# Ledger of designs, part 83: miniprotein binders against q56419

Target 1, 326 residues: q56419
Amino acid sequence: MEGRTLEEVQEEVFKRHGVLVPKKELEDLAKALEEAGLLLTEKVEARLKEEEEKLKRERPMRLAGLSYPEGEREARAFLEAFRASYPGEGEEARVLLMPHLEPSRVPEVYGAALAALEKTPPPERIYLVGVAHRPLKEKAAALPVPFQTPFGPALPDLPALQALDALLPFELFNTPLAFREEHSLELPLFFLKGRFPEARVLPLLVARRSPELGEALKVVLRDFPGLLVLAVDLSHVGPRFGDTPLTRTLAEEARRRDLGFLERLAEGEPEAALAFLGANPTRIDGVEVVASLLPLLRERKGKVLAHRLDLEAPTLSAVGAGTLVL
Below, E stands for the ipSAE of ESMFold2; O stands for the ipSAE of OpenDDE; V2 stands for 0.75 times the mean of E and O plus 0.25 times the DockQ between their complexes.

## First folded at step 7 (miniprotein)

Design k70 (at its last look DockQ between E and O 0.78; V2 from the best seeds 0.00; counts 0 for: pTM O .791 < .8, other shape alone 2.524 > 2.5)
Fold by OpenDDE base, look of step 8:
Structure k70 (fold): chain B 326 residues (1-326), chain A 104 residues (1-104)
Amino acid sequence: as target 1 above (326 residues)
Amino acid sequence: SPIEEAKRLIEEAIRLAQEGREEEALEKLKEAIKILIENGASPEEVAEIAFRAAMELVRRGAPPELILRLVKEVARAAEEAGASPETVQKIAIEAYDRIRDEVG
């Protein structure tokens, strides 16, 4: 009722519809809506609690049959097609920056990631660092459960996760519900699990820059070596993100920022990459992740394998995606 | 003395851990840490005592999982004693490295 009196609602209904609804009926309706709202809230809370309890055991696929095939055979064909979309060769990665955007939007960027993975020896574990698109209780979080994929479950590296938690000044295992629908992990994980079926995974989310995470991971990676994956998108421009419709000028600025960011990372200068963005007016998604992982990115030289600024035509908006190996 | 009581609790924690009663061991360690903090022990002193306890558990064949939990408890104790997040992490990393070096 947004602060309106029953009389005001009655008058509005009368003005709009020519019907005078009795006050008693409006009161009954308001009560019914309130009761329905309460019931909905209770049901939602109960459902969230149930989902949280499920997330203690596993993280089910959410995007299977939507963003990628559910069946293993079809999923393998999907991987092959994405790899084929990138005509180049990859390089061995110790650190891989790859997108988490809808795969169909930037197939060659994912193809570049697959090309890099072809040149990468199978890691024992993958540190998969995504972006939290939902609030976390802490700056970062992990979910220490199997993540379902068409290739079977991606199993957590519990010892490495426990070591990471031990070295953080906060509880790592927080906000399990944030992982439920988080595509920044699910989409990259499809490609990673498909390429490295035996690798354990550390699924991590970053909501806010955490220098502590980078310092902790530096120690953990020493004792628990593995592939570090930054699952991040780049610029977000256009009406969906508060800008005017995409123009040539706006697209050129987004590309300039994306490439300037990636190139500085490729030079082993992550601080310079962050500084280059300034206030981040094109809203590069991966800033908080990179800012958290500075100790792991410093002095690592690599190569930008792919970049795309993909137009979402219905909204005249665009999202940048890139693949970088270090 | 509070220190003697904390030491007794640590010894009990060690015994409990040897018996595979890890949760109870951790609770005793937490209790010992609390006593130390309440009696004006610095975060560094608390960390050192907790570390010594952890090392003794390690020497007595504590599983790696317990060691990491002990490191976390040492860090938590430092936090409860008013240490900054940076200090807490430093303490945790130091404890972790020292324990690792002992295990080989």
Scores: ipSAE 0.619, ipTM 0.832, lowest interface PAE 0.7, mean pLDDT 89
Fold by ESMFold2, look of step 8:
Structure k70 (fold): chain B 326 residues (1-326), chain A 104 residues (1-104)
Amino acid sequence: as target 1 above (326 residues)
Amino acid sequence: SPIEEAKRLIEEAIRLAQEGREEEALEKLKEAIKILIENGASPEEVAEIAFRAAMELVRRGAPPELILRLVKEVARAAEEAGASPETVQKIAIEAYDRIRDEVG
């Protein structure tokens, strides 16, 4: 009852229907609805606890058959098609920035990432850093379990994850449920596991910038060398993102912000890249990841291989995606 | 004095670690670290304590994950005594590096 008293409801019913409903009947109905809501809450909480326990053993595919094929044969053909959508050559990456946007929306951007991986010696492990779309208990988190893919499980690098946890001033293994539906890890992992089937993975999420994460990763990467992947999208503009309707002017600004950000990263100047965005008016998705990883990005020069600002026609909105090698 | 109590706790923790009683050693270390941080101990001094205890566990063949857990818990004890996240991390990195250098 949206601020109405039971007396007000009772009188309105009488005026409309000529029946005086006793206050007790209205009170009983309100109590029954409250009890039903409490029972539903208890069932949801029990279900979430069960899901959390399952996630302590493995992280299953959530997007197979939706964003990529479920079967291995079809998944390999999918990778080949995406590589073909980028006609250029890649370059070796020690750090790769790639999107987590729906692959069919930006096929050549994922193709550019595959081209870079072709030039990259198979790493022993991949540090996969995505963006948390659900709240974390801390600034960052990891889930030290196998992630299922059509190419087999991506196994966690437990020694490296344990070292990383030891070097952080917070518990790294803190929010398993945040990984349940996290596409910023699952979509890039499909491409990475398909190309590097033997690499172990450190699946990491950033919710809020953590300088401590960057400092710890600098030490861990020294002792456990591997490929660092920033799995991030770029500008988000338009009404779907709380913005004005997409115009040519807004789209041009978003593209300029995306490319300016990427180019400054490519010059080894991550602080300048962040400063260029200011208040981040086009909502580039990767800022918290970049801000966490400054020690790993400084003085590392590279190249922007691809960029697209992709239109979402139904929402008059757009999302930017890019491929950067360092 | 508080410093003398902390020294007593550290000596007991080292003895427990030498005997392979890892959880008991950790509890004594946590108590000592809290006292030391409250009385101005540097990150390097706390890291040295973690290093000494860890090396007794290494001598007894403790698995790497137990040694890393000890480093984590010693650094986190400083947080309970009011140390900043930066200080906690300095302790952990310093201890980790000393252990890595010694073990190879």
Scores: ipSAE 0.749, ipTM 0.902, lowest interface PAE 1.0, mean pLDDT 90
Fold by ESMFold2-Fast, scan of step 7:
Parts: sequence; structure tokens; C-alpha cells
Structure k70 (fold): chain B 326 residues (1-326), chain A 104 residues (1-104)
Amino acid sequence: as target 1 above (326 residues)
Amino acid sequence: SPIEEAKRLIEEAIRLAQEGREEEALEKLKEAIKILIENGASPEEVAEIAFRAAMELVRRGAPPELILRLVKEVARAAEEAGASPETVQKIAIEAYDRIRDEVG
């Protein structure tokens, strides 16, 4: 589909350089380019296989020195600055919804999440549910390895992960490479590990609605109790997301949609939250996560602690972020 | 009949489990589950069979990891025999609940 015929290549060279390249030389060039492409493909495949093998042992930091400090002391000061950015009091969380957007863009929203964690007893494990930004072989996946952080490695809860895998109609550990670069897990995990350094983690990604994940998690959480964290961003509006340029009116509409969604979740009505978004055109990546986790969200009342629409002026776009405790 | 063969394989799997031959027990159990699913067995029937095999392994000191693997392998055998994802999950959850209630 991206290829050109030898005749087309001859014509372009003639037009640009006034030289007719013999067919044999163009055939040899095409063969050399195909061979170079195969060698590059082999090198890429070999590197991906090597990276996949490394992911069987640990998940290294990718955003250290970019989105958060690499050193433990600096990371601790950074986390405390986020807590200080939120003037309110937290609420105890059984379920926490927090963003995975770049933290520096919405510090008071992450600060609200930290305030909630401050009021929450240390859990033995955290079920961290993010959004897949790369294709998964199944609707959901997990990676059962230590995740590196500036506060030390977040260790996987292997018994709980194995129980979860056993209760799913697909292989849970199906796409290790999807975890190589995944900010929807790495960014929330920075804050969670800083607050609960002893908690083990179940790092989960949702790509598409998986009601079977919610059914399995309901069983696993009963036997392996812990904190459920939904790491999701809210409205995505503007040209960067295939939408019209942001206006004051569209920004106000996005804020109302985000808050209407969160308020319905806070009333323990996740089906109503999804129906509200369906009736009001929107792009919220949290929809697939909420739809997957319905059994864990029904009849849990809570409170919206913070909400912000982060404006990206150069692209006239915005992303919504919020903190909800249930 | 296929159902009689499945019953024979289940009895053999239980015997192998009692002898501590865990891998062979799992293979015979999986063969039996495929036959049963192909012949219309209910998720409850399959879960009961998985529970019985699991209890023999527990009695011999099998670790939780092996018991969870048994549940997964039984569900996978049902899937390979054409069971829907909903049926596969129902088998797994029912087997898991029965085992948990007995073992704690």
C-alpha cells in the first residue's frame, strides 16, 4: 500500500535529477531496501522479545526525571507539595477514583487523592485499574512483577493475581509489552506507593468493557480485601482528540458532564452514570473501566473531592480530571 | 458411551490425585471435562467434579497455587470443548467458592 512501482521510481529520479536509472539498478535497490526493511524488522522483533523477557522480572520506571523526581528524597518532597496544593480534608476511601493525567497539570486533584489516602487505613493490597493505551490481546490484562518507583518496588500480590486469573474466562497475563510504557498505572502508582509503601499491588489494564473482570474482582476482593483504585481521566475535548476547538461554552459543557458522571457514581448509581454520558455526547476513557467494574461500584455512596478541566492552549483542547471517594 | 468414559476418567483422575500423581490427574480430569461439556453437562456438575479433585490434592498437602491452577485448567478445558465465556467463568467461580468454603 505504501510501495511504488519501479516505473514510478524511474520517473521521479528522472524528473529530479535528469538521469534515467536502469531497471536492473532499480530492481537491485528495491531488493536492498526490502532486505534492509527485513533486517530492521528482525532487529525490532529481537529488541521487543528482549524487552518482553525483562518484563517477566520487573517493570522499570519510564517517567522518572520527567513526570516525577527519580530520587527518593526529591520524590517525597514532590508528593508533599501535591498534598499541600489541596486545602480540603480527605475522606476514607474503600474505592478511589483518581486521574492518570500528567500530575503537574492538575496538582490539586492529586492533592485531593492524597488527602483521601491520608484518611484511609493502610491496605494490604491495592487493586490499581488503569486504561490500556496500547492494544491488549484480551479485554483486560495484568503484569505480575515488581513495578519500580522512587520509593522502592511496588510488589505484586501474586496469590490475589493468581486467584483473579483463575476466575477469568481468558488469560489475565496476556500482553506484557502493553505495560512497558503505561502512564495510567505508573503515575497513580507513584502517589499510592509514596503513601502506602507496604501495600502489594494488582496492576490491571482495561482496553474494552469486561463485565467478567468485575464479576471476578467481586469474588477476589471478598477473599483478598484491599483498596480499589480506578485511575481514569474524564472528558477529552478539542482537536487533539478529534473534536472541535475548545470554546468557553464547550469547556462548561465538559465540566457539567464530568461532574454529572462523578455525582452519579457518588450516589452508588454507576449504570445511571454511564446512561448520563450516553445521553450527552462525550469522550471519557473511564467509561470502559466503570462499565467493567459495575458490581464493585453499585450502592457505594461517596463524595467528589475535586474536579478540574485542564486546558491545553496550543491545541485548544482539554482533559478533565477528578477525585472521587466511595 | 462418552458419558461412561468421562466417569471412568474422573475416577482415574481421583485415584491419581490420591497417589500424588498431580500432573497425570489434571490431564485425565481435563479429558473428562471436555467430554462432559460436549455432552451438555451443567456448570454446576463440572464445578462439583473440580471440587472433588481439588479436595484430594488438598488432603495430600497441595499448595493453593496448584489448586488455583486446577480451577483454571478445568475452565480452560471447558472453553476448548466449546463452552461460552459466561459458562467458563461460572464453572471457575462455583469451583472456587466450593473449595474456599471447605478449606477456608
Scores: ipSAE 0.835, ipTM 0.941, lowest interface PAE 0.9, mean pLDDT 90
ESMFold2 (binder alone), look of step 8: mean pLDDT 82; pTM 0.781

Design k71
Fold by ESMFold2-Fast, scan of step 7:
Structure k71 (fold): chain B 326 residues (1-326), chain A 104 residues (1-104)
Amino acid sequence: as target 1 above (326 residues)
Amino acid sequence: SPIEEAKRLIEEAIRLAQEGREEEALEKLKEAIKILIENGASPEEVAEIAFRAAMELVRRGAPPELILRLVKEVARAAEEAGASPETVQKIAIEAYDRIREEWG
């Protein structure tokens, strides 16, 4: 009854509609709505349990046919087109920062990432760190199952994931449902699997800064060396993100903050990168990932290969994207 | 005293492990860890105990998965006894590093 008495509900209906509803009928309606709510809750819980069971076996594609082609041949052509959109040469990456927003919006930025991967020796495994777009039970999570791609399944590195779990003060495999629909892993993984088809993957999500994740990963990477990928977007500005409409001044601020952040990371100074952003007023979503991975980013110098602030004209909003190799 | 009880449980766990009774050994070890944490044991002391248990398993040909399970379960016992997340992680990393140094 939404915290109102039945008498108050009767009085309001009479005042607005000139009809007096008997108290017993309102009581009966309230019970029917509660029962319907319970049935809906039970049905939702059953569906969630079913989805969790499916995720014990594999993580299916969700964006195939939308953000990238379903077929392997078409997917390969798609990768080549993105690589061709970037006119520069890559640099070898031990750590790669790349975006996770819709690839068609920033093809040259994904092209720069592909160029870096061309110069990078094939890793045995990829530590793919994305940003959680759904709540996690802990600050970070992983899902230890094959992730489907048009190039075949990206297989989990189970020994490395088990080592990581053993070194964390929480359960690493804590929120399987958060992985059901997660573009910060699916979109970068499409490009990574296309370039390194034999690499195993550690699919990791960060919801809030987890220094314990960085400490554990530093240890695991010694025994299980691989490519570290930070799949993060940069500034988020404009009304779509709770901000004022995009102006030239706001766009310039977003570009300045994006580039200042990336440049400091390229100098091996991740704490300086975080300090430069201060309160993060343009909402760079990479902040929580960088703050979690400090031990892996310190004193590692590199190069910014590409940056773009992409305008979403209908909403007068923009999202920053960049490719950084360390 | 509680510390003497924890030492007794550790000795019992070592004996059980030497007899091939790994699950019973782990249960006694977890009981000892909880007592030690509740009585102010250092992360280094707990990590040393986990390391000794792991070396007994390695000597018996245990696979890496079982060694990692041991580390995780020791850390869980410390957590259940009220250790902070920082202490829990320190125990796990120090145990893992000692195991790695000895048996690669």
Scores: ipSAE 0.716, ipTM 0.888, lowest interface PAE 1.4, mean pLDDT 89

Design k72
Fold by ESMFold2-Fast, scan of step 7:
Structure k72 (fold): chain B 326 residues (1-326), chain A 104 residues (1-104)
Amino acid sequence: as target 1 above (326 residues)
Amino acid sequence: SPIEEAKRLIEEAIRLAQEGREEEALEKLKEAIKILIENGASPEEVAEIAFRAAMELVRRGAPPELILRLVKEVARAAEEAGASPETVQKIAIEAYDRIREEYG
């Protein structure tokens, strides 16, 4: 655990096992471990540098063939199947909240998002705000490169991204590697690109609440209007997330909590939505996104189109998912 | 005084920009901004300086990308001089709004 000298290691082995390990054998072991560590460090450094170089040019698909089909025709059929899973008509969205968990687990919720996109005029750009599942150097980050999809590359809106960067008190393009494997952007983007193939994208990740992001986005959206998408999941309950095993009562509490949060957002009261969660303890990964985007959510009324609590029976855990249009 | 030195650096930056020496102008401008922030300049005062520099770049046909880079570099200079994140963002938004009003 702690750094130890060869003499301390030798003494510890003797005290615990009554065996004296020859110094040369300990020295040879230490040298072998050091050489293995240096080799591992060199390989890790080389691999990270290679991945960073790749990410300067494009962001490749990671979930193709796993969460969605790789081929364009199959991907379109897949998307249509999700739309068909939602029996309702959509509502026009200026702001769309949609999930980022595995789509096949909540098909009606993604279907509701697609229904909303059908009623929404094609935007010139999409502000896609996801949740960082890996550490960021700053509270938020973006990656200004094409994101590959089965429908072709989603091109970055470079002027809008540069404007956003200029208005932030930190470097926006601060953690490229965090985007290498990020389902909170890749999964919603599949659906958004399928519906709006010509729209450019601002792929944004939030790790911690950043009010400065909301302030900057308010300015940028005025000059670069577009569709704002919050790609967030709702309640996380059960042992997989460090909570007690899911019961019928806890599942009902999670549903009430999710809906209470979404309904307050639908009334244009994002501070009330956050206060509601504070009064009703929960693990919602969207909290940091909503808290960052307050200026963009205030006084925008809308509608909750769908909500589901997805059960993971083996872990007695669940994740909430919803579609909200504002 | 430090404030008088900052004013001289701003004058030199404007002159260098007028001569087409944009990178040298930016370096002088950033030095001036650091002095001003260290001596208690308001965000509005720093934003006005950034706006004037941006106007000169626009007059010389600089693309929007260079104007946005200027705003970011001024904000970065303020941060390096110890300005709070709130002050840094206020400078950037104020400068951006002034530039937008003049040039659309």
Scores: ipSAE 0.772, ipTM 0.915, lowest interface PAE 1.2, mean pLDDT 89

Design k73
Fold by ESMFold2-Fast, scan of step 7:
Structure k73 (fold): chain B 326 residues (1-326), chain A 104 residues (1-104)
Amino acid sequence: as target 1 above (326 residues)
Amino acid sequence: SPIEEAKRLIEEAIRLAQEGREEEALEKLKEAIKILIENGASPEEVAEIAFRAAMELVRRGAPPELILRLVKEVARAAEEAGASPETVQKIAIEAYDRIREEFG
């Protein structure tokens, strides 16, 4: 919605500066601002088109030097430091739930994921399901190109991606630009590529509940077996997320909500996990992913390896993170 | 009748596939699927037709990529003819499953 009329602008300028600006001059200024806006829009459109063309060939690193080291040797040391932060031995995973939150904030949670990968036989492919932080044209999307990492490129599993596309009632490769800056794929991929350097990847984003994605993946996983990874964060609480400032009671409630959700998933009861959250209103990043993947999560029992509610200073907010093996 | 025309288009698609004219075969198959969906064909009936076309392409040495494309194009034709997303996916999964069972 627009806020101010030309007459209101003219009156305000007169009242504050004692100058009556003729409507013709205001109209000329408005036209100049509109023309400048069109030029800026054209430049933005040209840049987006250029980025989209680059994404047809490869997906470059965006968080190298920020969230993880650029060099392979430094990246390896960094990954091993995260593993060392978790004292447990892990469990074999057929399905792995791990966070996509900044790793330095929850090192023991990523360490638990690494421990699980240590116990897991190397998969031929990884189905990496993240959360779209930008709009998608459809409920879900994939990008069928190499994703760069410090450990070399993570190569797409083109046959499995094509099979998945064939079984969906929409175009799977529908929004390349959504993958340009997407930490829910990039951050887990760093750890997954470090542990399974030969595995191919299906990089998938979910924006909204897509039961059709779960139905298609059930069929594709039968013919193209691999490790399913749900890269999701848990509770988002506090002013940063539209809530009141975090209190001890709200933090306790968020931990109870996160663990109740994860424990029900660990029992092979994903519908019960979703119903538990519905009865206890909160923002969990992974709800749309879990709701999309129900056929892959039912009757699959496992174990919660780690959970942390990380306090986000200075906002008095918190984000939950966990590692679950199924 | 529309059903007789759809059967004729299917026979033409099969012949084109046997001749190695894959693009023309897919176009005739898509035309037939649209007519069938508009005249109340079930997802199972459409999947069987897609399976028959796929078998002729496989016999000629078509790669898996072309067979997956056939499944996608048949489902897309059903969508264009007004089939719901649930029906579109059911057609694709049933066609894929029949092809998989035959050729492993």
Scores: ipSAE 0.744, ipTM 0.916, lowest interface PAE 1.5, mean pLDDT 89

Design k74
Fold by ESMFold2-Fast, scan of step 7:
Parts: structure tokens; sequence; C-alpha cells
Structure k74 (fold): chain B 326 residues (1-326), chain A 104 residues (1-104)
């Protein structure tokens, strides 16, 4: 009823339908709508509490049957098809940057990541750093529970997570509901678990740049060595992201910004990569992750294995995706 | 005087830990840390105190999980006393590094 009085509603109904609705009936309707709203709110609150309780035990698959197959055999064939989509060989990674957008949109980029994982010795643990797509109570968060995959549960590295928590000026395990639906962790994890089934994981989300996370991780990685994975997408261009419709020129600019960013990271110069984006404005969600992890990226030379700008024709928008090994 | 009071609380915390009264020990230690921060103690001084308390617990067979909890609780006490996030993290990292060096 957005600002309409009961008297105005009553008069409008009479004028349009020749029916005079008694004020009491309109009042009863308003109360019923308020009651329904309260019941819906209570139901939503109860459901969120139930989901939060479930997240204390495990993180279930959300994208199985949608972005990847739910059966183990089918999931293995799916993963192998992505590897086959990349014609090159990988390189060993101590740090891997890979995308988190829908894999079928950029199969060669995920294939390049798989190629790198083939050349990488199995790590005891994976530090999987994604981007929060829902608000966090702090700049970063983690969820210390098994994450379900078609290849079995990816088990948390509890000692390493506790060490990380101890070295942060905030509670690391601060927003479990943010992990309920988080493709920036779930989609890379599918590929990482398929390649390294025995590795434990530290599932980390960055909402805003947290240099304190990088400082803490530098210390933790010394005692708990592992593979660092930055699960980030690159340029976001077009109306879906609050920008102008994609043109050939804007697409070329986005590709150049993505590659310039990745090339500077490959030179072991993450500050130069961030400065390059400052000089050439762009909306790369990886900026906040890179800015948080500076101490882990300096002086690590590597190679850009793949880059694609995925075009979303219905929205005239695009998302950049790349694979970088350091 | 405040420093002497904080020192007494630290000694009390160690005694409580020796009696298996870990939660009471942590509360006394946290009170001492708050007094020290309020009276201008450096992050290094607070980290040294956390290190000493941690090493006493290690000598008594405390598991790594309890040592990490101690570091976190000390940092939290500093935060409650008004320390900046930068100071809070510096205390935690310095304490952790000292504990790591001693334990090899």
Amino acid sequence: as target 1 above (326 residues)
Amino acid sequence: SPIEEAKRLIEEAIRLAQEGREEEALEKLKEAIKILIENGASPEEVAEIAFRAAMELVRRGAPPELILRLVKEVARAAEEAGASPETVQKIAIEAYDRIREERG
C-alpha cells in the first residue's frame, strides 16, 4: 500500500469496481499482510539458523548438478575434459591464480590451471583464497569444516586455521553464512580436490583489502607450507556491473588491463600490478585479494598460462579470467 | 604501582594454570594485559609476557591448541584495552614468533 491511506484504498476500489469495502475489512487485510510478513520473516530467520547449524558440521555442495556433475565418475570425466581443452603444458606453481566464474564459460582457462596442478607436487594443504560475494563481519573470514565435493570431502586444516586465527586482529571464523553459497571457493575447490584428493584446505574469503591477512599468512605458511591459490576473476565490464554496454574497444581495453595486471604479477611485482590498475582504471575483483596478499607475491616470477574475456551477450557484459603460476 | 599490580596478576595466572584452572588463569592474564596496555606497554613487552606464560604451559604439557588460544586471548585483551588492530596483530605475531623459536 506504499503511502496510500485506507480511505484512499476504499475510495479507489469503489470507483473502479463499484464495491464499498468496509474499513474493518481493509484493516483486517492490513493485519493479515503484516502477520504474513512476520511469519515469512520468522521462517527466514529459522531457516538461516538451521543453515548456520549445518555449517558447523559441513559445507554441502550447492552447484552440483549445475556447474559440475554430482557423481564421482561423471565429475572425473568432466575435469579431464577441461584439462583436454588446454593444448599447452603447465608449470609448477607455489602460487596459482585461477578464476571462479562458471567453468563452462572459460574451459581453456580452467584447463591451464589443471595443467599447472599436474606439474605441481601434491601439497599437504591448500590455502584457497576467494572473494566474498556476501557481506562479512570482518575484512576476511574462514569456515573450518569439511567442504563436500564429488570426489569426497575437502577436509579443513584445523591446526593451520587456528594458527591463522591467532595471528589476526579479528575473529577469523566470523561469518559462517557467507560460505553457504560461495562459488569463488566451490568452483576452484572442485578442480583442486580432483587433482589433490589428500590435501587439506584453508577456505578463506576476502571482502575488502586486509594487509593483516597477508602478514598472518606469511607467518603461517612458514610453519604450515602449502599451495596458495588466489581464486579471482579479472575485468568486469558492461551493464551487469553498472557500466556501459560492451564494445569492441572496451573489450580490447579489458584484455589489455587484465594482461598488464597478470604480467606484472608474473614479474614478482604485485605493487606494480596494483599501480598499473590505478593508472588504468578497472573493476578486477582480484585487486582486493592481491592487495591483501602482497608479502606472499613479491619476488615470485612466473607465467601467464591463459587468459580469456568471457562475453555475456544478453547483458552486453564480460568477465575476464586468467591462469597465472608463480 | 600499576606495573607491579599487573606483575602480581601474571604470577596469579601462572599459579591458577598450575592448578588446572585455565579459564581463571586466562582472565587474570587478560586483566594484567589490559592494565599494561593502558599504561603504555609496548607490543614487544606484551608479547614477552604472552611468551613467558606460553612457555610455562608448554613445560606442563599444554597442547599447541591451548598455546594458540593464549596468544589469541592476549591479543583480544589488548584490543579491549584500546589497542589498534595494528598493535593487536603485532603482539600476536611477536608472541608466536618467540614461541616458535623456543620450540624449534
Scores: ipSAE 0.777, ipTM 0.918, lowest interface PAE 1.1, mean pLDDT 89

Design k75
Fold by ESMFold2-Fast, scan of step 7:
Structure k75 (fold): chain B 326 residues (1-326), chain A 104 residues (1-104)
Amino acid sequence: as target 1 above (326 residues)
Amino acid sequence: SPIEEAKRLIEEAIRLAQEGREEEALEKLKEAIKILIENGASPEEVAEIAFRAAMELVRRGAPPELILRLVKEVARAAEEAGASPETVQKIAIEAYDRIREELG
């Protein structure tokens, strides 16, 4: 009914089909549609509960065949093609910032991340911190199950996850459904698993700044050393993100903001990076992640390997992506 | 007094643990923690109690998973008693650090 009266619906049907539908028949139809909607809602609820139960055992691939190849051989060729798209050498990473934007849009940025992973000794575990694109019951969450990839399952580091949970003032293993469709974890994980097939993972999502997560991770990383990966995109500009249509000037401002943010992180000054964005407003989805992980980013110097502002021409919008090693 | 009751509950928890009644022991310990928090115990005092309980579990051969569970449950009891998230985390980190230092 779309907020229209039954009389308005009746008039539209008459004009379009030349038939006057009696009000009683329209009322009966509306009631039938409402009942069908209720039954559909019950089926949706039952399906979501079933999906939540499945997530207690494993997290299946959602973007295989869409953002990356489903088969292992094809996935490996795809990974190597991305590495080849970056002409430079990498740097060893203790902390890696990489995008979670669709890989095909910024292949050289993912290639730079792969170059850094080539220079990095294989970690026993990866702390993979993404951005929640769905509401979480708490500021952050984790899902302690195998995440499927074309290279085999990425196994959870259960002892490290349990230690992290013990040190947080909330339940870490909350909101499993938020992980059902989460590209900020799935897309970086594809590349990380391809390069470090034996590494266990701590799949973490940040919805709102959680200083307590950073404090707990500082303690856990001391006892369970590993590679910290911040899977974040940079500037989100243009109408698709509630902003002004992109111009040359606004694109240059977005690039300046992205690089200024990354350069300050590379200097080991994450508070300065956040302050820089406060003085130069932009929508960077990594702000909440960086603000949560301050204790892990301070005094770590590094290098920006790549940056790209990817244009979405139909919407006059753009998303920034970068690779930073610390 | 409430503090005397908390002390009695801790003594009861120790006895129950020694008898192999770990679930009942944990419930008595959690009750004691709630009383202590409600009566102004510091995070350091609560962390010390959690550390002592953890060392008893270690002496009885408890695996690391059970020790971490104890830390989480003590922190949860403090939260239920009205402790702030900052206080809850401080208790957990201090207990964990002391346990880690003792065990090496």
Scores: ipSAE 0.731, ipTM 0.909, lowest interface PAE 1.3, mean pLDDT 89

Design k76
Fold by ESMFold2-Fast, scan of step 7:
Structure k76 (fold): chain B 326 residues (1-326), chain A 107 residues (1-107)
Amino acid sequence: as target 1 above (326 residues)
Amino acid sequence: SPIEEAKRLIEEAIRLAQEGREEEALEKLKEAIKILIENGASPEEVAEIAFRAAMELVRRGAPPELILRLVKEVARAAEEAGASPETVQKIAIEAYDRIREEWLKEG
């Protein structure tokens, strides 16, 4: 029906079934479908308003029972299993880059992040910066409510969030619905809350490069010190992402690209890391986050603890994941 | 003169802040900031004015939430008067830094 005229529909029916349907009947049907569409739109709008109201109080778990266990005991055992998957001892992090893809696909990478958190003194607050997978009204957003986890609610750092909002040229608390289903915050938060149960959080999403976010965060971190976490995935390659089917050569190129990016960040050279990606059309969602946070990443040296390119064999696609401490 | 009107509004805002009349002080301050931005005031000049109003509120026992709101509202007033996003953020950061420095010196 999309883009078809009533005349074209009438002609098709006549050609196929030898029956001429009066235009009045087709018009009445079109009107009924339009009215049904208006009712469906009204119901959708009512549901979105209801969900938005719920998000004013809390952000419920969406991936419990799917990506991690719902119960606290099972969740703790699950977290310990990920830590055990990484044989190293980790290193202290002032800034942590960790993935947000399905944890079971890259257990050693999440294990490396847990190892780093184990060596990191408990922060009073965590600046958790994820990637918006839904449109935001502004370049970045935050949701100032408790985020539910199997380890209890991760409480928002309201004073730090208000300070951040005051230093931005836009309203920080925009687009609450973008947080309803956002794995780039929920999955890292599971691990962060399990390790630092008393830390408050600033749940932040970046949709587009926001240098003003980096400038504001530099000021806020001075007065509200905490752990900065960049929850980003690396290379997205293959047909699932609009690319050619994965070959051994393309996988090696993706690994080289991911490691080159991470190694330049580890040298405290985030502009060089972005330049290394060049005009390359690869879908590294971390690019917009790194570009926004330049003032916080410059001249900060660190170490790449883990990297993996996870193969999705049925689609001949892959997603890169890494753990970097700065 | 627009500049003289802005000065009058600033003096009135400071007086209202001294009297604990926070909402009225904010409204007069915002009106003054719009006039100043329309007449080419620098971010540093606007930040100094916001700082002065904030210090009077702090001396009256205003909570940090109200002071941060003042910074946001001053920046928003500059935006409404046509200031660029870069200028809006510069005003907010400069005001915040001045308030913070004085708070640390006094406590």
Scores: ipSAE 0.765, ipTM 0.915, lowest interface PAE 1.1, mean pLDDT 89

